# Ledger of designs, part 3: VHH binders against Salicylate/benzoate carboxyl methyltransferase (BSMT1)

Target 1, 379 residues: Salicylate/benzoate carboxyl methyltransferase (BSMT1), of Arabidopsis thaliana (Mouse-ear cress) (q6xmi3)
Amino acid sequence: MDPRFINTIPSLRYDDDKCDDEYAFVKALCMSGGDGANSYSANSRLQKKVLSMAKPVLVRNTEEMMMNLDFPTYIKVAELGCSSGQNSFLAIFEIINTINVLCQHVNKNSPEIDCCLNDLPENDFNTTFKFVPFFNKELMITNKSSCFVYGAPGSFYSRLFSRNSLHLIHSSYALHWLSKVPEKLENNKGNLYITSSSPQSAYKAYLNQFQKDFTMFLRLRSEEIVSNGRMVLTFIGRNTLNDPLYRDCCHFWTLLSNSLRDLVFEGLVSESKLDAFNMPFYDPNVQELKEVIQKEGSFEINELESHGFDLGHYYEEDDFEAGRNEANGIRAVSEPMLIAHFGEEIIDTLFDKYAYHVTQHANCRNKTTVSLVVSLTKK

## First folded at step 11 (VHH; from k2 with T104N)

Design m4
Fold by ESMFold2, look of step 14:
Structure m4 (fold): chain B 379 residues (1-379), chain A 125 residues (1-125)
Amino acid sequence: as target 1 above (379 residues)
Amino acid sequence: QVQLQESGGGLVQPGGSLRLSCAASGFTFDDYAMSWVRQAPGKGLEVVSAISGSGGSTYYADSVKGRFTISRDNAKNTLYLQMNSLKPEDTAVYYCAKGPEYRNRWYQLGEFDYRGPGTQVTVSS
């Protein structure tokens, strides 16, 4: 059996000492969105935009699920990779509101609803739980209802829920994070991620890791979701179909690589440290996403939509403000990993460089990055 | 027409106390969450504290927990911030902010759609 899967077998013991490096990567990656001063202004705005984009798909799938299950009296929903604080409730509110509005429209009783919030055990669930009374009180005002909120700590690359217990799963901007940095990366020095100068072997390594991770995710969720239950998943993806290496000059990992190289030139970061750092990230295109889902076989694709991606523009901002907004957004998702690898001392300077690079590429065309929304029904 | 007017700012020494108030008009005050948002010189906006429409739920930034207390008097349409044990890093313009309309839309405690002109708080020895 492949040694990479030994720790997923119940008869094997997790080695705390050996796995601390990999666990730290996953922890840093999953916990990047916080409620600090910059995190609220940037991360919350991004999450609201992403939900607004995905809302038609989420609403339709919630309605169709309720109809196809013949209006069950009990619904269990999960938010995977929920982050912390009030952001954890964005999609859950939309799901509950949709269910209640539909039930009222068709003269059915609303179900009791369990809402499970998942993230790693180190997530600040207590900050999120402090908002549960607020959430339920406001839900009574808007919907004349309330729900039960639970934490589900654990990696979504493992089992999280009992079999056949979930009706609806939502996850947004979480599944493009890989369980680990791909093995066998070669000759991608100076770059955190795939770029035009990367060898084809780097693309294959990243794609292979994504295929393994997402296949495992689907398999695990298929055990937990009821027949005809649904998932709505949102990825950061790409629109490049014929050149798997191409990322435009404004791609956020390219800009971050450039910024780190500036720090290497200035002597603030060692070149070997930069060369050793690779993003555990993959931005699939539509075909790659479809292939994994279809090959795994547990789910039917309902919708798969591609939407534009924008990290930084709010209101009538000049190029400097837009650059700072994007820098704050990328900082929110990447800072824990950057601190773990490079130390905290360089982070402010790094994101000053990043903001500068964003302004220098404001005229970039043919942007690669998109948001992909996929909805699935459990067979 | 929404109107928010802050008052109670000023100069205070470290360790001192200050009480901000905000008079609200032009909307049904107790239907909306309210917050205090501050901006230090050359910095972005920070949500300092927030309170639900009924006053039953509150939020505090980590930097002010245990030192600041948000409250509201819905009969007087007034929001308050009691600021104790003030530090130089609390120096900022403090804005009273109104939460957004939330019919069929979730909003976060601390989110706002309107703010007042602000009141200056300066903590200096």
Scores: ipSAE 0.000, ipTM 0.402, lowest interface PAE 12.2, mean pLDDT 81
Fold by OpenDDE, look of step 12:
Structure m4 (fold): chain B 379 residues (1-379), chain A 125 residues (1-125)
Amino acid sequence: as target 1 above (379 residues)
Amino acid sequence: QVQLQESGGGLVQPGGSLRLSCAASGFTFDDYAMSWVRQAPGKGLEVVSAISGSGGSTYYADSVKGRFTISRDNAKNTLYLQMNSLKPEDTAVYYCAKGPEYRNRWYQLGEFDYRGPGTQVTVSS
């Protein structure tokens, strides 16, 4: 065996033999494109809020990175899972501003900055890139630094960048999406995700897939990030430690499952189709995140914060409107997958049902869903 | 063991109202569609109304549309039927019925695996 091949990260040979249907589903793991009413760009208010919430962590880590790297003249930043729309630039803008302010304070020249926006090839990058002129204009007003924006199409569960080329990675609300639907979910009938009625095997399947995916992510990024480079990652997570199956009654996938069950009742969706559909998603708790990071060993945890999660209760006084807004948000992130499996014809009705269920659970006080913000330093 | 118990039936004048309740036990209530079925004297069993497990979808027979409302409280494991504008033709024994197990098929209206003992509803002047 040629010793030169020992360190070849086994190319995740996507076993080509997976059923045409599974592959089609994975390809559909993208957000709704365009700028229409149902687009991600139009329905990403929650994501914007989360970015704002994580801003302090991002700022601190950006500053510390610059100091630890002794104010390099060049910085490469990657936004992983950028989706489409103006939100793709929010974190980048904060990073650049932070760098500029810091450099001014210490009388250093601002670096040139490459910004790489990453998502699946199926992502609507055109919508995102249309904002680049506006982004550049805003930067010119506030910053002396040159920033260049690039696209990096591909799964962040694969190699995306050259070795030791990245200084800072940001990813928000992307890494809770798995590379595929977990295996061995045959007993999770009637639900598209984990619920209290799910078997323990379903939980284990999801956890295992998450561990595999996130470990791979860390390994890949460890090759791409320079020493003392940093990552700031935000997950949808959960606050439960003792019962891994428990999700509150307002959990967005539980509500979607309920909505689909309604359609089964109405004869619009077959039970068989529902049983065959599972979300490639996992909401880790703090311990699960820590364990994967520690086990992989390439990164040190700087900060780990948990924040409240609210999909519906925007400052809107009207419960119905709030329900619709939440429905639109969930639709924007799930519609392509749903269409691929159930067809386009039921989608409007499905999310009408979703909106209804949101309103019925408006008094749910014990939410299990949280936002987890973690900052990491490359060892 | 699955148990269903109806209550709220009785004698009422035409145009009157009744509210039926069904207490359920012995199964995960919110996982199953529920229905109200009735049997009038000399007639067969008729599906009056049905509701999905989550309560987001409902069915009504044409004869009761606009007059009857089916609802459920999953936290209380209880099914309800609000009956307004009652007519003599509504006179029957009303049964609470549990939908079948998840069978990897389309839902079939009126299908049930368990039925309560029933409650008598009589509409008469």
Scores: ipSAE 0.561, ipTM 0.843, lowest interface PAE 0.9, mean pLDDT 88
Fold by ESMFold2, fold request of step 13:
Structure m4 (fold): chain B 379 residues (1-379), chain A 125 residues (1-125)
Amino acid sequence: as target 1 above (379 residues)
Amino acid sequence: QVQLQESGGGLVQPGGSLRLSCAASGFTFDDYAMSWVRQAPGKGLEVVSAISGSGGSTYYADSVKGRFTISRDNAKNTLYLQMNSLKPEDTAVYYCAKGPEYRNRWYQLGEFDYRGPGTQVTVSS
């Protein structure tokens, strides 16, 4: 498919599927509460593990922010790309606890705290809001405090908050999603993402789109964050510095591609539909993040860390159970995007194929995922 | 240059088994669906079985379902056909064929873009 045709929006108002491609990553986050029983459990464990890894950076930056702002009596905190349900509050709880403990230790009054939960308007905010009373009861028990919780619907690639209103932003496993499929990908047909067989032009197209998106994100947030306010961001990333085609954690897109190719073989998916489908995803390395942040110029980097963690719980089960568990996890993240492009009717069959492919590819059982944690101060 | 070379044919008693192999070279093996096609004496070509490039989907003609198993080893660029419970009606030259992966159900139309020289399978007492 011609990238110019794929990225054109002349049918936006007549074809919702084409409109959704530009925001597909956020729609995937809205579906964190998925319909499947295991999607809640698998996604919840991953989100908690990722937060635990980032917690030292989050705590340090929260403390330093409070001290550098001289203990303001009011702060506003945002969680960008929140999940649905109780997991939406994980980072906010850590932030509030840190603030209250610090204030008590230095004998300062705790601030009033507004906590803004951001996702697309299609997100199930009502499920999340039902947990607000429980969350505040936990805060009262542990901190003798409470906070005000608000929804902030919208895309990260637009303005979300009034100017100079935010003190701290947290976002986890959201910003590696692109605003749209990169332009000029016509020579990467047959692949959903970058693979070892992809041309260098595919890597450059994905990198360029990530650079545009993250630059835009930083510019928009710089208008909304107060001077000396902070951000803590966590990405799915990669460790490699010199091989633009190597991906530490992109095996799941390769397995999804193979599963879709099986459905083309069976006549359930057209070859043209498969060739037109590309993941709006990018897994940056440390240098790529640093270069965008420094070139954009609004923020100073405090920490930039690379972390690996073991997904061994899937490999403690038999191969069939491991395949089903990974399929359910990837389905939870990708299904809304897949439905928008291919329709709902093929999804069950697709993930049966996915689970089968996990059992046939033993190298997936030994993969460590890579996360990048970056903390920033607004100049 | 696409090359396909079959092996493993021979003479076998009814009820016996054979395993056919096809060595492939000159193309990216994983990207293409493969098939086994046979030609019995005095008859046209029949698609016996086909397998997707990844190996995740298979097709079998009704005459061989439950008796034949197609597989592939993409690391070795090799296609296989395990033939069990052989009948005299299975007597044919068996060809390894390469199809275009992108074409839906090409194997039901008998289409392929390359085939090998074939290997003879004879089932007789």
Scores: ipSAE 0.196, ipTM 0.724, lowest interface PAE 5.1, mean pLDDT 80

Design m4
Fold by ESMFold2, fold request of step 13:
Structure m4 (fold): chain B 379 residues (1-379), chain A 125 residues (1-125)
Amino acid sequence: as target 1 above (379 residues)
Amino acid sequence: QVQLQESGGGLVQPGGSLRLSCAASGFTFDDYAMSWVRQAPGKGLEVVSAISGSGGSTYYADSVKGRFTISRDNAKNTLYLQMNSLKPEDTAVYYCAKGPEYRNRWYQLGEFDYRGPGTQVTVSS
């Protein structure tokens, strides 16, 4: 009943200048729904960088989908692993803009569009929903359109949508998270993840879990996507071909493992706590992605691109600033799991160690981490 | 086989400086914590300093804090000890010692996998 809870989102101001229209919308998208001095987030810059990298693939696949479906009057799109706040709308905005520009260019009616935002039920959807009216105001100004926004809480390793209802799925930096820590992990003590010194059995356990999870993801989405519907997926992956254990010394889970070992050295973390902690993560290479997709069989690969990976440089950062940005990014995705296992007291010290190690490895050669962008068509 | 070879010792006047080096081979240097230990005439071994495998954490005995700096160059498999403001009581044979991959405060127990033959440091007028 309190009006301040209903109307906490700042109102957008209209401006007649076309350059100001783009600036005003971008500024609104960078604001979070949280209170206090820390509402601005470096994570919004990372998500924009990742989308900019994937945008040519996303635009092309959106256009081709519309043409191959003969300009349907109704489109349902989904963002899987949408997180919270204004960044949930970045890819959706690009999709809608692409559809409207294409329809105008070929003199076809624009469809009605449903936009489904998926994340786990614990996600702060309410912060995202408060931005819906502002998002639709900006769409009306820039595209003479609007869309319907829905939440779809649940794991993307389960069914999320009714059969044959989705036309386009986008997901960015979400599918490298495994449904669980792999079973039968052996002899990987002191490491959170695969490193060059890990046993072959650790690689096999992680790969097996990824194959199971991604196969299940594809099967579930194939029931939900219409024939000739599309997916655009972005992974954190790797460029290694011959040695599946090789990760360079700058790999973010290797740096985090080293940081935890430093805390063991100092007596702040117990040996047994470190040995019991494993990251539910997998960074596939191109061949591993292709093999799962082809073996599962429901989708045709349109594109598969490999791009450089950089968590720390958003613009013209120097190496120290970039190292801090990487530390903050890795902290944001890992802190809840780290607190649950190690407790809150060591987290600040841990990420001070991490930031130091990133700086020490700024000139590391032969980086293995890449971004993989894959686009798929449902058969 | 593990090989540790110290160098850089010598005779120095009080207040002077020396830099010790330790060349390491026969193991993956980056994976292991390292230490400098010393033995003064007629005394037992004292842990002077230790450093984690990554180089991210260090330990110093109270007797040398603020005067000595441990470091490592993992690309060159080399451990260093910069010794400044030297005192006569720093006179000792200094040994480079290999520690474990990780273990809580192992350096305080004085237990080492391997140590080198040592280098003499003598501080006197």
Scores: ipSAE 0.410, ipTM 0.810, lowest interface PAE 3.0, mean pLDDT 83
Fold by ESMFold2, last read:
Order: C-alpha cells, then structure tokens, then sequence
Structure m4 (fold): chain B 379 residues (1-379), chain A 125 residues (1-125)
C-alpha cells in the first residue's frame, strides 16, 4: 500500500519545441507552474511523451464507448493514480475533447462530465484542486465546455467508487506499483528488483504479487464500471524474451542497485540497508498481462500495444542528456522511498552515481523496456 | 575455474610509467569488486587499489594516490592499473585480486577470494 505515486509532482514547465494537438493546453499548464530544478522540465516532458503513446488508443476507446452507450447525457470518468494532477489534466482534456468533437460530428448533445481524480490520501489534492478553475477556463476556450472535478482518495487496490457508476477509467504509469514488496526474496539480496543474476524464485515472487494485485484491481473496477464501460491503462512493461530473468544491464532498477552497491563499497550505505531494500514494482510483458485479464474474466481486451520506451531519450538528447533524463525520472518516482529507507544525505550522491552508470550503458538502452497500452471493455 | 592473469610488468626508471593488465575468466566479472595488491621485497601484501564491480567507486592507498589509476573494462573482462611517476619503493610483484560483490570497505581488510600469479615491476636506475 505504501509504495505509490510521488505525493507531489512539480508543475509542468513548457519549453518543448515539438508541436502536437494538445499544444495550447500543455503550454497553459506550464504557465501555471513554478520553475524549480532542471529535473522538473525533464519529468514534465516524460509525462507528455507517455500520454502521446497512449493517445490513439484513448481517443478510439472514448469514441467507441460513447457510441456503444448510445451517447449518455452523463459520463463519469476516473483518473487512477493522478499524483499532483499533471498527468490527469492531459488525459482528461483529451477525453473531453474527443467526446465534444464526436458529439458535434454526429449532432448529439455533449454529456455532463464528472472527472474523479484518485490517488493515496497523502497526495496533495489541494494543489490539484487549485488548478481546476484554470483547467475549466481552458476547456471553455478550446471546447466551449467544462467539467466537474472530484477527489477520490484511496488505494486502487481497494474499492473507490459506487457500483456501476463509472463509464471510463484511465491510468498511466501507476499499475506497475505493487501493493507491497513480494514475499520470499531472501535469495535476491543486493538487488532492488529482478536482474540477470536473480534466481527464478525472485521472478516468481514478483510475478505472483503482480498477478494478485492486478487481479484484485480488475475485480474491484468491474464492480464500479458500467457494462460496456472502458479502461485505458498504460504500464511500464517489458519485451517477451526467452529468459524471464533477463533484464538488460541498462534496466533502470539494475543500474540503481549498482549505484547503491557503489555507496556500500565507499561505506556510505550499510550492507544490511541495501539487502533490506526492494522496489514494489513489476514490469509485465504482453502475455502476462493478457493472462491476468483473461483469467479474471470481467473485461474484454480491445487493444494491447507495445511501444518503445526510452526514459532518457524523450526528444533528441545526446547520451549525456539521456543519462540525466533517466536519472531525473527514476529519482522523481523513487526518492520518497529512498529517503525513507536510506535518509536524505546520500540521495544526491546516489543519483550522481546513477547518472554516470546510465551514460556508460547508452547503447544498451531500450532492449527490454516498453510502454504497454491496454484498453478494456467491461462485459 | 577462476583465472586471473596479470601482464605489463617490467623494468622502468624512476619517474617512468607502466600499465598493468589483468585478464579475468571463470566468473561474472562485472559482479565483483577487484583490487591490485603488491608484495615488495621482504614485505607482506599491501592493497594498492580497488574498484567496485560497476567501476563507479575506487580506492587508493595513500602511497600511490595521485600517481596510480585503477580502471576496468567489463566488456573485455579486464582490470587495469596505470602507474605513473614510479618510485623505487613501488618495486614489487603486483597481483590482480578478486573481491566480493559488495561489502563496506572490504579492501582494507585484505579479503580476497583469489589472486593471480603476479607480474614483477622493478623501478631502478
């Protein structure tokens, strides 16, 4: 339950020179945030890139949902794992824009839309809520519409919504977080996650925990989502390989493990602290995802797409900049857990080591990690 | 099984340079910290330098700091020691030694699983 989204994410800083169909909204969102460390700008570009990979699937499923439900007058949408709201505003905007464009095209009235933003109770929802008037102002400019925004605090491994109340669920880069660190990892010490030197029992422990968690997630959502309602979920995932223990040496948790081992070498981190630290994370492959969904049985798979994933090379970065981008991304998602376990004093040194290691492995990047986008229809 | 083979030793004048190499096999090289250890005439073993498995952290004995540089090429399973500004007291047999995967400052305790046969370095006029 504990390992979840960063409680807060800095506001988007817009200095992207690429044009896309959401340019006006992204630009406006950047104006609403303060500029902090350079890491804020890199993390905001990651969030935009992840959404762009999912956007075709999200648009298609939003359109199909509206048609299959015969253009309801009321729609309830949930963004699960919304963090500080940056990701949710981008996805929510796309959903609403799609609905409005479709309704105009087929001469139907647009529905009233409730947008429910979910994260852990510790999330800074007030920062997100302060952006709601700005978001609705931008919707009025771009779509001549507005929506109602609500918070839904709680773990998505529990019930969050009343039965048969949701029409569309979106979640991005949240469901790879497990409800807890897997049990039975005694023979995987020194590794934050699965690596090529990990025993098969470590892989099985992580897979089993993911199967339990994602099965529970699907069961719970199936009670809350209407028949023919839809989900669009984006995972950090991996390629299908012959060896289930294969994680390229460029895999981000393996490189972080190496960085912590360097600090043990120097005497800055104790052996026992390293041995006690594991990421509650799992990056499924396509087959593993399909098997859980099919076994649980409440949802039909509409689409499952695999896209290349490059945490460091969002845009045309060289290898040094790519190493910094990956380090910033991994730091953003892991720092609260790292501080809680190791203390603040080693964090800057740790990520200096990490950035160094990432630059040493630039040509090994992207061999196993993908972004998996799956869309589901409730039966 | 584990094999460590040093090379690059020889006779050099004071102030000169040498580069030692160590070819490693029989284990997953990049998983393990490595060290250079030397034995001067009439003396015991001295840890000269050590490097973490990833190569991200290094150690140098005070006697060689600033003059010697340890490095590793994990793609070639090779450990290196660049020795500059050599002094007569650097005369020794230099051994490549395999350390643990990770342990706090293990190289200061002399904990080596294996070492090679060594290569002679002689610094004299």
Amino acid sequence: as target 1 above (379 residues)
Amino acid sequence: QVQLQESGGGLVQPGGSLRLSCAASGFTFDDYAMSWVRQAPGKGLEVVSAISGSGGSTYYADSVKGRFTISRDNAKNTLYLQMNSLKPEDTAVYYCAKGPEYRNRWYQLGEFDYRGPGTQVTVSS
Scores: ipSAE 0.462, ipTM 0.840, lowest interface PAE 2.6, mean pLDDT 81
Fold by OpenDDE, fold request of step 13:
Structure m4 (fold): chain B 379 residues (1-379), chain A 125 residues (1-125)
Amino acid sequence: as target 1 above (379 residues)
Amino acid sequence: QVQLQESGGGLVQPGGSLRLSCAASGFTFDDYAMSWVRQAPGKGLEVVSAISGSGGSTYYADSVKGRFTISRDNAKNTLYLQMNSLKPEDTAVYYCAKGPEYRNRWYQLGEFDYRGPGTQVTVSS
């Protein structure tokens, strides 16, 4: 056991003093819990749609994994950034179903399956785990099989699993959240994210943070995943290649910024608070994703797909309802963070403003936001 | 260079209506709050109404509340003021004024950067 490998895990020295605000911020990087009207569980229709979109990639990679591993008797699957609610099980269900169907087809026994649901410790795991009996019942009915479900609390930017213990990782709409707000954003005032009026330095700061975080993610997962194991990851991304600052007028963070500015106008939010708030988020394009993956070098890219992104236009014909639905969706993913910074008192008004702005932009046709689905094989 | 040009003023009878327009150029219009201010004869400058850059928030002076409506078309770089139920006391030169990108209740302090040449509104029988 060569002693040289022990020392290199840089202990993230949590410097104690700046710890409270950063810690508070990290704690707020969870989705809205519970099953109430503003909960993630109740407002995750988009995530369901995205999963449906990614299903073919997930199925193919699951099958190929099983074949390449010569149909192991044991499989461990992880859902990273599972948030809360029944949607946490959708991908897992598809994975298990795919495995069972494949095994039946080749007349092999299905493996025992461990499923690990990962999110930050502050995530409402209780709401998720309440669905486990229902999930198992459905599995038994559909496949005459069961899986073992576990929680894995922690940041996916840290080690979560033992070495070479995972076979398949799925993560949907989680990895576009950064580990922290980028540094050196002093000139991005009045906006909580990148806009066309942002300085180039803001873009570079966000990109750099994304590169760091995603590189770390890949490195960590490379230690945890077996050779020929797979990852299927879905990002919120962008389709712009030439102008990194450009976001369409209906970009959800732009609309939220406008909403906050409205509140500043009314004197409900201070300028200083707005200036101090930036989203720990990045929407990479295809090239940026490829570059990070290739540079890190532990994984081979099997597939990389881009799909349309629509937050509001569910089949509902009413622009007002669409606006409210989108507002609720954005609220579900951002409310804890917003409350932590701006306070609870303005939240309802804020998202009323958001809904209004969505409705005002109902005719926005040139959207820059896309869903990026990438599948990776561990070398 | 910032340019603002008002139009739509004129003579109207008490109880009548006017719609003012302001054409803006030389800056990113949707990034800035806008306002209408007026100067009556022998009186100081008064902020009549204001609107946020995105149009999601508005302000009205008590003297015009319920009668005037401020709006904007960001695609056309145009600010509007619909004035209904006009009174003789509304007689003034009306100016379109550029506000800040985001500032707390700047309209209460009359903190605008630029204003147009103005348009005369006269309410008389």
Scores: ipSAE 0.876, ipTM 0.965, lowest interface PAE 0.5, mean pLDDT 90

